# Designs tried in a protein design chat: VH-VL binders against Probable molybdenum cofactor guanylyltransferase (mobA). Part 26

Target 1, 202 residues: Probable molybdenum cofactor guanylyltransferase (mobA), of Natronomonas pharaonis (q3irt2)
Amino acid sequence: MGERTGVIVAGGQSTRMGDVDKTVVDVAGVPLVRRVANRLLAVVDHLVVNCRRDQQERLAAALEGLSPTFAVDEVPDRGPTAGIMTGLSTVETPYAAVVAADMPYLDPELLEYLFERADSHDAAVPRPEEWFEPLHAVYRPEPMAEACAEALEAADARIITPLSSLDHIVIERDAIVEHGSLRSFESVDTPEDLERARERLS
Key: E = the ipSAE of ESMFold2; O = the ipSAE of OpenDDE; V2 = 0.75 times the mean of E and O plus 0.25 times the DockQ between their complexes.

## First folded at step 16 (VH-VL)

Design z3 (from y6 with heavy chain R30K, light chain Y93W; framework fv_belrestotug; at its last fold request DockQ between E and O 0.79; V2 from the best seeds 0.00; counts 0 for: pae E 10.1 > 2)
Fold by ESMFold2, look of step 16:
Structure z3 (fold): chain C 202 residues (1-202), chain A 120 residues (1-120), chain B 108 residues (1-108)
Amino acid sequence: as target 1 above (202 residues)
Amino acid sequence: QVQLVQSGAEVKKPGASVKVSCKASGYSFKSYYMHWVRQAPGQGLEWMGVINPRGGWTSYAQKFQGRVTLTRDTSTSTVYMELSSLRSEDTAVYYCARGGKYELEYFDYWGQGTTVTVSS
Amino acid sequence: EIVLTQSPGTLSLSPGERATLSCRASQSVSRTYLAWYQQKPGQAPRLLIYGASSLATGIPDRFSGSGSGTDFTLTISRLEPEDFAVYYCQQYWSSPWTFGGGTKVEIK
């Protein structure tokens, strides 16, 4: 396994909680996105942050000292397929993890396993329950970015569409539990989630 | 009970290398960053680097980049610090210290220290 | 690299007195990213304070920390004989993690 990149998808409307940008809300003294970045850096060598232009200054402050590269969406709020495309288009390593900005319990053990399983394939994508987790996966950057671009051009924003053209490995629940924790997929979406995260992460 | 037990004192000549071990017990070894800090006689504390015991990712202080190597053996819950091209100013006590659980944080538990003496 | 400057270098006091130790950072750090350690001769450092003001497990309330940004303070409200030691601040906001040069609290 060569060097690795981690891409945090922080742009789009899914990163808002009401009128606030939840990526920089405080979680027990640490911005939410920084908790994700810290865990991601346990597994990768380079950090890329996909965001809207209006978030860049705040994210840079939240990630001070971690040396992120920013991948800014030219057209904001086009959904997760666009965020993945923009983030991966800047990656120069053979593989990259793509994770959402709101998963503060991101499990480095599981990410390590995803990188291992992605080797010799285009992607390793978890399916902990019914749905794929494309914002908690490892990809070959160029094939995935190209597939996302084609889906967006065809006005087909479904994330499953790019995966159908890739040589991908599905990581199912039993393997997830064996090699990591289901908590890895928990996100902060509500004020209750935020309070829970503050208690758990002290 | 969390414990970090380091290997014993060593005496080395200039130009040699030293490899200090730090065996962890009483916690989930793979879940915590491990740092190395040294202290020359009568001097303050100097951070050398950090290793992620799970994947082996490392980051080093620039002063030691190219001379220090951190490794681990997950099966024995042991981290190793190797310092090469030793000089007299490398004479110090070397500590391993546990960082945060999946967090790059403060050091809550420290090894007992390993004295390395570099003499001509 | 964030440089931490501790002052004074040496603080000579008697038991029962209040000790005030300063740590200044060359660049801003957050409250949650500053720690204080105590070190006695022949021993490893011992964590006292994390997050600038949170007491580590088993540390008595006579120790307190405050500050944010670039200026941080460790206070020992009433020195006891076991408190005469060297104290180090440490930042963990930005790699590399750095320590201050230390403040020796010695008996007058």
Scores: ipSAE 0.058, ipTM 0.628, lowest interface PAE 6.3, mean pLDDT 88
Fold by OpenDDE, fold request of step 21:
Structure z3 (fold): chain C 202 residues (1-202), chain A 120 residues (1-120), chain B 108 residues (1-108)
Amino acid sequence: as target 1 above (202 residues)
Amino acid sequence: QVQLVQSGAEVKKPGASVKVSCKASGYSFKSYYMHWVRQAPGQGLEWMGVINPRGGWTSYAQKFQGRVTLTRDTSTSTVYMELSSLRSEDTAVYYCARGGKYELEYFDYWGQGTTVTVSS
Amino acid sequence: EIVLTQSPGTLSLSPGERATLSCRASQSVSRTYLAWYQQKPGQAPRLLIYGASSLATGIPDRFSGSGSGTDFTLTISRLEPEDFAVYYCQQYWSSPWTFGGGTKVEIK
């Protein structure tokens, strides 16, 4: 089997979590991003973390021992499309899983299935409901990075734009449930989400 | 029941290599990290390295960088630890230890240990 | 690396007594990533405590773990004859995974 890379998109500001970087917030004794990284690392060969320059030091501390490669955004706050572009631009493996840093219930079995389904395509993207989960998907690094770059040049920061230009296979709800869990897509965005996560993972 | 069964004792000369196996059973092999820990005679425990469930990611203690290689075979549910350029100081009991399920955690199950003796 | 220092090196006690073992870390360790193991002569280590204070499956409740930050403690409320062994603390937060030097609990 070909080598795989995991890309964690940790950039961006959360207005709902105050001045604290939610990516390193403690969740039952573990930084949020580390819970994501540990589970992602189970099914990949390399780990990349995309972040802002000001986040790098505390993310490095939170991920101490995992030795991830940091893909730092040159211009901060350009949105997740820019983060995906930057992260994937550092990837040398045929495929990479791209995941958000705020989904502590990441299911490695679902990612494994996405890697399998991505074969011969540019991407495998879950669609658990009416919307896609592009920050929980598997991509060919070069095509997706290029698509993201083109979208950003066109002043379109929506992830759906680069995704739409790729040969992508959609993983529907039934397949997601069969090979993983819908909980995989639950994110920690609010203090209430955080407390719920602390309770569930303690 | 979870079982980790390691290969038998080894006697090696300095400069040689040793490859110890750890066969797992009683659980989902492809879901757990596997660690290796050694213990010299009369000494404490020393962590050597870890391999992820997929088998494509490893992390080694700096002391063993360049000399240790961890691999795993899903078809046989076996993890291997190869240590090269053996020295007398490498004489020890080597343990495989199961880590966490899809997560780097503590070591809940251990192999019975493999004695490796390095002598001229 | 995180250095774990265990004290005392040897603890001599009688059956029925309370044993208190210390593990000090060179830097702060998340409680989630501190474990205790028991090892008897000629045997592999056995997990006793994980997450600093969680009792592993099948371990008697006379064993307990406490502490946070840099100071952790393993307590055996009433020593049984089978409890005389070497005990190791371990952090699994950062690479390399490190063990303490061990505390030998021996019969007085």
Scores: ipSAE 0.863, ipTM 0.943, lowest interface PAE 0.5, mean pLDDT 95
ESMFold2 (binder alone), look of step 16: mean pLDDT 92; pTM 0.942
OpenDDE, look of step 16: ipSAE 0.836; ipTM 0.938
ESMFold2, fold request of step 21: ipSAE 0.006, 0.007, 0.006; ipTM 0.520, 0.553, 0.565
ESMFold2 (binder alone), fold request of step 21: mean pLDDT 92, 93, 92; pTM 0.943, 0.945, 0.939
OpenDDE, fold request of step 21: ipSAE 0.857, 0.857; ipTM 0.942, 0.942

Design z4 (from y6 with heavy chain R30K, light chain S94R; framework fv_belrestotug; at its last look DockQ between E and O 0.04; V2 from the best seeds 0.00; counts 0 for: pae E 13.6 > 2, placed apart)
Fold by ESMFold2, look of step 16:
Structure z4 (fold): chain C 202 residues (1-202), chain A 120 residues (1-120), chain B 108 residues (1-108)
Amino acid sequence: as target 1 above (202 residues)
Amino acid sequence: QVQLVQSGAEVKKPGASVKVSCKASGYSFKSYYMHWVRQAPGQGLEWMGVINPRGGWTSYAQKFQGRVTLTRDTSTSTVYMELSSLRSEDTAVYYCARGGKYELEYFDYWGQGTTVTVSS
Amino acid sequence: EIVLTQSPGTLSLSPGERATLSCRASQSVSRTYLAWYQQKPGQAPRLLIYGASSLATGIPDRFSGSGSGTDFTLTISRLEPEDFAVYYCQQYYRSPWTFGGGTKVEIK
């Protein structure tokens, strides 16, 4: 199997927790984004981080020693579809994982399975419950970046819209549980989530 | 301060439809899923469906598939629930409730509820 | 769908007594996927407990949750007059998200 890239989407407004950038908050001695990066790097060879301009120095510090490539959004505030497009535009490997910056329980075994299932398709996208998880998925970079660009040009920035033009497969709950853990999709969104993560990961 | 403010009570005849609004404030509207839950008189709570306000994607409980439609207007941070082909058993209080991004969370904030009465 | 069975249906107690409410799931759910709500007449539900045992912000310490798998308990260590209400458990492990039938805690 060829080399792989992991893209962390860190630049959205959802990366704030009050007045704090949650991507760099400490989770039991390790910045949140670094916990995600460490788990992603168990499965991929190259790390790309999509971010806002104002985050780059903090993210570089949090990811010291991991040699990330930064994909900075030139036009901020366009949402995760734009962030995916920007991040994937820098990818030169045949497939890339795209994950949110706030999933500290990211499961390397599940990601491995997603890469395997994406082979011969444009994307492998989990659906652990009723909703797709497009920020926990594997994509062929060029088709997905093009689909994101088309959605943005059509003024339809919904993160799901690009999937309608891709040859994608859906990984349902039974397969997720068989090849990994549902905890892979849990995110840190609130101070309560952060305390839970600190307890679980310490 | 997170607030979910719903539209007022409705009285409908069988066969009609109803559309209830839920206006969100005090948080990033696009970052949280919005759920709808109803409660018939003297009965418990029943989940109806969910919308992701960012993408507009929806999922519905099997019981309501084909009769319920959730929509949103991101410019006003408002979610709408429309229930068609109303029957007397649809008489209930309808709540919007904020959930997490993945539908796997608890409902931490609720609207005040909208009473819908279906009577002949 | 996952059915939640709450017992008892009604719990008649006096202020100062301990209340113990049960919620049993028809199949296993994790500690992360169970919540408890309080509802007073004419009001929306209020979140008390999430993740089976974590207190929501602003909820008094007299409330506690425990359990895992299929059996969950809400305990009110010393009932206050404002605690007389209906309590619901809710699972968020598998869609559709389901609630228990409720336990009414009323003045004896």
Scores: ipSAE 0.006, ipTM 0.444, lowest interface PAE 13.6, mean pLDDT 86
Fold by OpenDDE, look of step 16:
Structure z4 (fold): chain C 202 residues (1-202), chain A 120 residues (1-120), chain B 108 residues (1-108)
Amino acid sequence: as target 1 above (202 residues)
Amino acid sequence: QVQLVQSGAEVKKPGASVKVSCKASGYSFKSYYMHWVRQAPGQGLEWMGVINPRGGWTSYAQKFQGRVTLTRDTSTSTVYMELSSLRSEDTAVYYCARGGKYELEYFDYWGQGTTVTVSS
Amino acid sequence: EIVLTQSPGTLSLSPGERATLSCRASQSVSRTYLAWYQQKPGQAPRLLIYGASSLATGIPDRFSGSGSGTDFTLTISRLEPEDFAVYYCQQYYRSPWTFGGGTKVEIK
């Protein structure tokens, strides 16, 4: 069994909830990003956190005891594609799970399934509805990082662009429900989402 | 029912190593963290470390860094705790304790304990 | 690390009496991350309370937990003969996991 890495993308969250960084917001007594990390660590061997330089200290405190490696963006606010690129560029394992920092209901069982399905491919990406969930997916680090770099050079910051260039398998809704929960993709984007999360996770 | 069954008592000399096993049953072994806690005679409980469900990630108390190694065998539903460079102060009962399901939480089930005696 | 201080060290009571055990933390602990355990001689600890106030499965309701911040309490409303044991509080809020020194509840 090959080693795995979990990459948390936290750098692109500065514009949410009135331009306040909510990655470390308290959710039922635990920082949001820590809830994500705890679940992610259940199915990986190493933890990487992508963030801006100004976030690092706060995130380090929030993730105390988990020993994450930080992959800091050289240029901030380049979007999730840049964050994924930066995070994956530090990964040395054959595969890595990439997840957003604001998805507290992350399902380790679904991630486990994604790792399994990613075998022999560049990526396994869920598509619960009409859209892909690239920030809840498993990638080969080098191909995805390179694809992201090319997309950024072409001034295309959409995650779909690098993904489309990879040999990726799509995990459809039925398989997602069979091996996990659609709840896995719910993010905390608004104060209402935060309150709902606090209620659910209390 | 959930059961954690540990290996038998050990007697070791200073400088030696000991490896204690904890066999789990009655639940999804692949889903839970496992912790190790020890208790010296007449003393309180001391956390040693934790291993994740996959078995590839561990975290140890600073006191045991470099001396303790946790491993996990999914095929046998067994977790191991190896402590090296034993000293008399390591004489204690060692417990495995089930942690949270995919989360770092409290300890809801405990092994019966393994007595490790270190004496010259 | 978070240091948990339990008091009293020993509590001598008779069956039927109310027992109140204190656990004080060196820093604030989210109430969802405080647990209580019972340990009898020659036995492994047993979970009583988690999340400061949630009763573990199979534990009698004479046991209850309360508190927040740095002060937590375990209460046994009416001591039964089988309740005489050592009780430990534990925080799992921050690594490393830490236990209190324990309170021995003994028969008067």
Scores: ipSAE 0.856, ipTM 0.943, lowest interface PAE 0.5, mean pLDDT 95
ESMFold2 (binder alone), look of step 16: mean pLDDT 93; pTM 0.947

Design z5 (from y6 with heavy chain V50I S59Y; framework fv_belrestotug; at its last look DockQ between E and O 0.63; V2 from the best seeds 0.00; counts 0 for: pae E 10.2 > 2)
Fold by OpenDDE, look of step 16:
Parts: sequence; C-alpha cells; structure tokens
Structure z5 (fold): chain C 202 residues (1-202), chain A 120 residues (1-120), chain B 108 residues (1-108)
Amino acid sequence: as target 1 above (202 residues)
Amino acid sequence: QVQLVQSGAEVKKPGASVKVSCKASGYSFRSYYMHWVRQAPGQGLEWMGIINPRGGWTYYAQKFQGRVTLTRDTSTSTVYMELSSLRSEDTAVYYCARGGKYELEYFDYWGQGTTVTVSS
Amino acid sequence: EIVLTQSPGTLSLSPGERATLSCRASQSVSRTYLAWYQQKPGQAPRLLIYGASSLATGIPDRFSGSGSGTDFTLTISRLEPEDFAVYYCQQYYSSPWTFGGGTKVEIK
C-alpha cells in the first residue's frame, strides 16, 4: 500500500470563544488539535498542519513529539479552500486525508475506509446528510490543490467548487455508519461544544 | 484476553544487531499504538519509541535515534524492535507495551520481556 | 523532556500500614497523563493508575492516585504482602515518554 499523509487545517477559522485560538484549547487535559492529530496519525504516515503564521508556535508546542510539517498560509483568512490548497501543496504521498482542527471525535476507522474507497479516484468525500464533509475527506493532493487554486482565482472560496471538478466518490450516510460514526463530524465551535467535549472525553 | 508474547532471549556481540518480536492477540491489533521500553539490570524503565497502528509512523527517543527501528506486520499481528550497533550498555530486558486505541496514552498491557545480553 | 523524581527511593513498611509514594515532575503535567505502575521481580510492569487518579481494571481499591501540576502521589491504604514491589510513575503528556526512578516498597 502507498504512503499516506494527514493534513490538519487549523487556520482561517472563526471562533465564538472570545477571539481565542480554539485549536489549542484544553479539552480534558489535551489541546484540541492534538486530539485530532493523535487520531489522524493512527492511519497516516506523515502529518501536515496548515495554519497562519501567528499560530505556528503554539501549534508546534501543542503537537510536540508528533513531528508535523507546517504548511503556513502566506495570506491569512482566505478560508478553508486556501488552507486545503496550501496543505496539500506540501504533500508528496499519493493520497492525503484532510481534516479540520476542531473535530476531536474523528474516527480513524472511517478515515481508513475513505482511503480505501478513494483508490483510483481524485477524492472520497463523506455526505452524512444533505451536505458534504470536505474537511473530513481523502484527496489526491495535486488535483485537489490545483482545483482549489482555480476556485480561488475565480474568487469562489466555497470548498464545493474545487470538489465538484474532481473525480470524486461520495460516501453516503449508510456507509459512514457502517464503517464509522456520525459523531466524527461534530466540531467544537462554541463554549457549549467545548464543555460537551470535556465531558465526553474525560 | 489481551496478550503480548515476545521472542526469546538474545545474546549478541558488540556491534551486532538484535531484532525482538512482540506478537499481539486478544484485541484489534490494527487499532492500538505500540511502545517499546527497556530496563537495564537493577535499573528503571526507559522508553525507546512508539509505532502507530498503521505501522507507517514511528517516533523514537533521542538516545536511540539512528539505532532503533520499529516495524509492524499486520498479517501476523506482530511488532518488531531492531536495535543496531549494540553496546554492552544495551544489555537489558526489552518490553513491548500496548498504548492507546487511536490515542497516545498509557501502557495497559505489557509483554513478558526479552532479555538481550551484549557481551564480547 | 519531563523528568520525574520519585521519593523515597525505598520505603520500608509492615503489612497493614499505609504507603505514600511521591512523584514530582520537572514541569507541569496534565493529570490526565500521569500513570503508576507496579513491578515485581522477574515480571513486567503492571498498570495501576492512569489519568493520575483512575484505577486500572482489576486493581484493588486500596490503591489510589492523586495530585496535579508537578506533584503526584500513589497511596496504598493498607499494604498487603503482595504489594511489596517497585512502583514507577510515568508521564505521557509530552514526548518522550518518561518514567520516574521508582520507589521500592519493602517489608520492614
């Protein structure tokens, strides 16, 4: 089997937690991004973290011992599409899992399944409901990065735009439930989410 | 029940290499990190390194970087620890220890240990 | 790396007595990532406590863990003959994983 990379998108995200960087917020004794990294790292060979320049130092501290490669956005606040582009541009493996930094319940078994289904395609993307989960998906790095670049040049920052241009397979709800958990897509966005996460992960 | 069964005792010359195996059973092998820890005679425990469930990612203690290699065979549920350029001070009991399930955690199960003796 | 210092090196007690073992960290450790192990001669270590205060499966409740920050304690409320062994604290908060030097609990 080919090598795999995990890409954590940690930059360009708004927060409802008093303008603090939620990516390093403590969740039951562990920084949020580290919980994501620990799970992601279970099914990949390399770890890439996309972030803003001002985040890098504290993310490096939070991820100490995991040997991540940082893919820093040259221009901040261009949204997830830009983050994905920057992250994937550093990837040298045939496939990479792209995940958001705020989903501490991501399921490695589901990611494993996505890698398997992505074979011979440009992407495998979950669709647990009416919407896609592009920040919990597996991509060929080069095609997705190029698609993201084109979308950004067209001033379209929606992730669905680059995704729609790729040969991608959709992983529907039934398959998601069969191979993982729907809670994989739950994010920590609010103080209430954070408290819930602390309770669940304690 | 969870079991970690290690290979037998080894006697090596200085400069040689040793490869110790740890066969796991009784749980989902593909879901857990695995660690290696050694203990010199009459001494404490020393962490050597970790390997992820997939087997493609490893991290070693600085002291052993360049000399230790951890590998994983999912088909046989076995983890290997290879230590090269052996020295007399490498004489110790080597343990595999199960880490967390998709998490970096404590060591809940241990192998029985493998005695490696390095002598001229 | 985080250095863990255990004290005392040796603790001599009689069966039925209370044992208090200390583990001090060179820097703050999240209590979620502090463990205690027991090791008897010729045996592999056995997990006793994880998350500083959580009792591992199958471990008698005479064992308990407490502490936070840099100071952690393992307590054996009433020593049984089988409790005489070496005890190690361990942090898995940051890499590298590190152990304390151990405390030997021996029979007086």
Scores: ipSAE 0.840, ipTM 0.938, lowest interface PAE 0.5, mean pLDDT 94
Fold by ESMFold2, look of step 16:
Structure z5 (fold): chain C 202 residues (1-202), chain A 120 residues (1-120), chain B 108 residues (1-108)
Amino acid sequence: as target 1 above (202 residues)
Amino acid sequence: QVQLVQSGAEVKKPGASVKVSCKASGYSFRSYYMHWVRQAPGQGLEWMGIINPRGGWTYYAQKFQGRVTLTRDTSTSTVYMELSSLRSEDTAVYYCARGGKYELEYFDYWGQGTTVTVSS
Amino acid sequence: EIVLTQSPGTLSLSPGERATLSCRASQSVSRTYLAWYQQKPGQAPRLLIYGASSLATGIPDRFSGSGSGTDFTLTISRLEPEDFAVYYCQQYYSSPWTFGGGTKVEIK
């Protein structure tokens, strides 16, 4: 029950929607990344934002008043495994949540459950459907950052590879529905997703 | 039936502390931020700070940093505001106000207010 | 810190008249992170408008809000006797959350 950190992974090409950095697009009067940060801060004590250098000023503006620490990728666009590594390398708390910047329905009740289930393990990772959700999970920072570094050094940048070397617990769909909402994993990827989010979050 | 019920009026001497309670009912206490706002006689509204009732995380206006402490008891759905080292300019009505559900938003419900009078 | 400046300080009008209250932010409050509150003597503030223009639950439609960025307006289309009060704008874009100094709407 120690202090907690939340890491938002906002860097990489998947955060772009056409010519626009979707992390700062407006969702019913609130930037997308701020929607995520607000919900994350309901569960954690410290906020870390992983990003590219070119995003930092826009993200700082979007997150004004929330006191984020920025973890900037030295080598941009190496994918989410690098972003997780960079973000977690700055964390000093025993556990950290790692979430994507484009999930505005992030469910604090589910995150709370993930922190609880991660206790005594290296990670708690949801699997709401076929695939794990590594960008909606709780990790021990050092083991996970080291596993990410190892995967990148071995030229295997797949986001799932670090989990194979960790003592992780999987949170299956039934447990997710019991302790939270599947909407927690919905992302904003398209203009249609944005329109829907604006209606739902108004 | 959202209600925020605050503790009664207080009279204090300079240098003392005051602890005001705000009991919430009619909603999921652990899901909403709680703010504290004060209003000196004949003056406007002044934001003091925010607490997350679930995790207990707090953030205070710089003016009150070091003197104000917000705490909560989730088992009784109650938030407490303690202000120390009181001085005459702390004479005011103190309000708790509910923020957004997991969101840092406007204040949709307010407590009735607690008058704190600081006089020598 | 974002400073909100309300004008006028006092607005003297008669019942049935249209009231227009202004709130100017010292910097952008990012689109519509602005709320309006009404406060009557001896009472807690009451939320009127959020998101610059959305009516709060139970607020009559003679109240309306408009504006974005730095310039915001609260309009009361036809003043009723119960509308004579003090009105505050508030930004919830960034900490610290700040209020304007208020506009007192009083009977002429």
Scores: ipSAE 0.006, ipTM 0.555, lowest interface PAE 10.2, mean pLDDT 87
ESMFold2 (binder alone), look of step 16: mean pLDDT 93; pTM 0.945

Design z6 (framework fv_modakafusp; at its last look DockQ between E and O 0.03; V2 from the best seeds 0.00; counts 0 for: pae E 10.9 > 2, placed apart)
Fold by ESMFold2, look of step 16:
Structure z6 (fold): chain C 202 residues (1-202), chain A 120 residues (1-120), chain B 107 residues (1-107)
Amino acid sequence: as target 1 above (202 residues)
Amino acid sequence: EVQLVQSGAEVKKPGATVKISCKVSGYSFRSYYMNWVQQAPGKGLEWMGVINPRGGWTDYAEKFQGRVTITADTSTDTAYMELSSLRSEDTAVYYCARGGKYELEYFDYWGQGTTVTVSS
Amino acid sequence: DIQMTQSPSSLSASVGDRVTITCKASQSIRTYLAWYQQKPGKAPKLLIYGASSLQSGVPSRFSGSGSGTDFTFTISSLQPEDIATYYCQQYYSSPWTFGGGTKVEIK
C-alpha cells in the first residue's frame, strides 16, 4: 500500500567520462539515464533526479515524458553523500530507492525485493561481491538524509559513513541471485562499457 | 590477479621528503579507493589516508595532516604518497592498500611495502 | 576516533589448539570489522570482513563473530603456517583504526 519513490543520483564525479557527461550518452537509441529511469519506474511511483545545475536541461530532455522532480545540488561535486541527501530531502514516500545514473541493467525484480526487505529497517543495501552498493539500495528517506547531513557536518563526505549510523539490512550475493540478477550492478564507466551496453540493450 | 607493486626502499635524512609509488594492475584503478598505511618497527598498523583516483579527492588521518600528500595518475595506474619534513619516528614500512568502490574501507589487496629509513 | 583494543598482545599455543583473539571497539561499529594476518616479513592479508565473512581462499579453520563493540577471532585448530600477527580493523567511521595486534607463536 505504500507509494514509492526512486532517486537517480546523476551529479558528481562518477557521471563524467573525461569531459563527457555520460548520463545523456546514447545507448542503443536511448540516453543512459533514461534506461535507468525506465527500469526504476517499473517499481516506483515517483521519480526524483539529483544533478548539478549545469545538467538539468540535458536531463530534462533525456527524461521527457517521465515527469521527474529535479533535486539540484547548489554546490556541485560535493560527492555522492551530498547528492543522496539532496535527493532524499524531496521524498515524501515512506521508502525510496537510490540508484546511480550509470547502471542501465537495473533489475526491477531485485529492486522490488530490496523494498520488501527494507520494511521495518532504515535501509536495505546489497553486497553482491565484497563491497556494499549504497547507490543501488532502498532507504527510509528521513533517517538517511539526516545521517548524510551529520556526515557532511563532520566533514566526512564518504558515502559509507551515513550507512554506518542506520539500522540497515545487508542483502548478500545468494539472496541477490535468488531474487534478481547480479547484472543489476554493472555500470558504464568506460568507452568499452558503452560498446558492451550498446550491444546488449535493445 | 590484482597486483599492487610499490617502489623500493628509501634512506632519507631528517627534514627531507620521500615519495613512494604504487602501480596497480588486474583491476580498474579508477573504480577503487587507494589507501596508505604506516607500520613503524615493532608496532602495529596505522591508516594514513585515502585517495579516490577518479577525481583526486583525499582524506588524511590527523597525525599526518599537513605532511602527507596522496596523489593518483590514472594514465599510468599509479598512486603516490609523499611524506615531507621527515623525522626519525617516520622510519617505517609503508603500504598501499586497495579499499572499496564506495569508500568501504577494509583492505583486500596490499602492496609489498616500502621501507623508509630516516637517519642522520 | 574509534579505539580498537585487542587482546591478548601475544600468545603461545600448540599445533591443534583452539586459539581465540578478542577485539573491543570504544563505540558500536555494528559489524564493520575486518581481521588481517601478517606473517613475518610480509604484507597483511585480509582473512575476514563484515565481522564473520570469510575472504575467498581463506581456510575454514579461521572464523569471526560479534557485533556492536565485542568481537572474537578464532583459529579452530592451529597449524604451523598460522604463525603470524593478527589485527582487527574497524571500517565503520573514519579514521579507519586497527587493533594493536596479537602475535601468535607455536610452543
Scores: ipSAE 0.006, ipTM 0.524, lowest interface PAE 10.9, mean pLDDT 87
Fold by OpenDDE, look of step 16:
Structure z6 (fold): chain C 202 residues (1-202), chain A 120 residues (1-120), chain B 107 residues (1-107)
Amino acid sequence: as target 1 above (202 residues)
Amino acid sequence: EVQLVQSGAEVKKPGATVKISCKVSGYSFRSYYMNWVQQAPGKGLEWMGVINPRGGWTDYAEKFQGRVTITADTSTDTAYMELSSLRSEDTAVYYCARGGKYELEYFDYWGQGTTVTVSS
Amino acid sequence: DIQMTQSPSSLSASVGDRVTITCKASQSIRTYLAWYQQKPGKAPKLLIYGASSLQSGVPSRFSGSGSGTDFTFTISSLQPEDIATYYCQQYYSSPWTFGGGTKVEIK
C-alpha cells in the first residue's frame, strides 16, 4: 500500500471550552490530540496538524516525539473547510485521513477500511446517520483542497459543498459497524464528555 | 501464539555495522508497533526506538539517533534494527518487543534477544 | 526525558515474604507504567500494565499500584521461581524509559 498521511484539524476546537484548549486537555493522562494522533499513526505514515498560530506551541508540546507537520491557518476561525484545505495543501501522499482533534475514540480499523474504499476515488466519507462525517474521512489531498478553496471563494463554508463536487463514495452505517465502531465519531465537546472520556480511556 | 524470533549472535569490530532481524508470527505484523531495546551486560533495559510496520514511521531515542535504523518488511513479517559505527559500549543483548496496536504502549511480547559483541 | 527511579536496586527475602518495589517518575505519567520480570538469561516478561492491571497468565501474587509519580510493585508471597530482576517502565512520553531494575533473590 502507498504512503498515507493523517491530518488533524484542531484550529476551531479550542473556542468551545472557554479559556482552555480542549485539544490539549488531559484525557486519562494523555492530551486529547495525542490520543487522536497515536490512533492515526496506526494507519498512516505522516502527521499533519492544522491549527491556529496561537495553538501551535502547545500542540507541539502535546505531540512531542511524533514529528507532526503543522499547517497553520493564515486567517483563523474560517471553519473546518478552511482547516481541511490548509491541512491537505501540505500533504504529499496520494491519500490522507482527515480527522477532528476532539475524537479520542477514533478507530484505526475503520480508517483502514476508508483508505481501502477510497481507492480510485477522490474521497471515502462515512455517513453513520443522516449526516456525513467529513472530519473522519479519507481524501485525495489535491482535489479536496481545491474543492475547499472554491467553496470558500464562493463564501460557502459548509463542508458538504466541496465534498459534493468530488468523486466520493459513501460508507453507510452497516459498513461502518462491520469494519469499525460508531464510537469513532463521538467527540469531546463538553466537560461531561471530557469526564466520560477520562472514564472510558482510563 | 504470538512469537518474536530474532537472528543469531553477532561479533563485530569497532566501526562496523550490525543488522538484527526479528520475525514475528501469530498476529498481524503490520498492526502493531515494534520496539527495540538494548541491555548491556549486567545493566538495565534501554529503549532504542520504535517502528510502525504499516508505513515505516519511526522514532528513536536520542542516544542512538544517527546510528540506528529500524525497518520493517511486511512481506516477510520481519522487523530489522541496524546499528552503525559500533563501539565497545554497544556490546549488549538487543531485544525486539511488540508495542501497542492503536497506540504506543507497553511491550507485551519480546524476542529472545540477540547478543552483539563489539571487540577489536 | 522522564527519569524512572527504582528502589531498591536489590533485595533478598525468604520464601513466602511480601516483597515491595517502588518506582518514582520525574514527572507525572498518570498510570502509564508497566512492570516486567526478567529471569537470568531470558527476555523480560510483562507482568503489570496500566500501573495495576495484571497481564493475562500472570500469577495473582503479583500486583501494582500507584498513579502520577509514585508506583509500587508487590509480590504478596515470594516464590522460588520469582528470582529475577524487575523493571518498571513508563510509556507516557517518548522516549520510553525504564527504572534501574531490582534484583530479587531468595535467602
Scores: ipSAE 0.218, ipTM 0.755, lowest interface PAE 2.3, mean pLDDT 92
ESMFold2 (binder alone), look of step 16: mean pLDDT 94; pTM 0.954

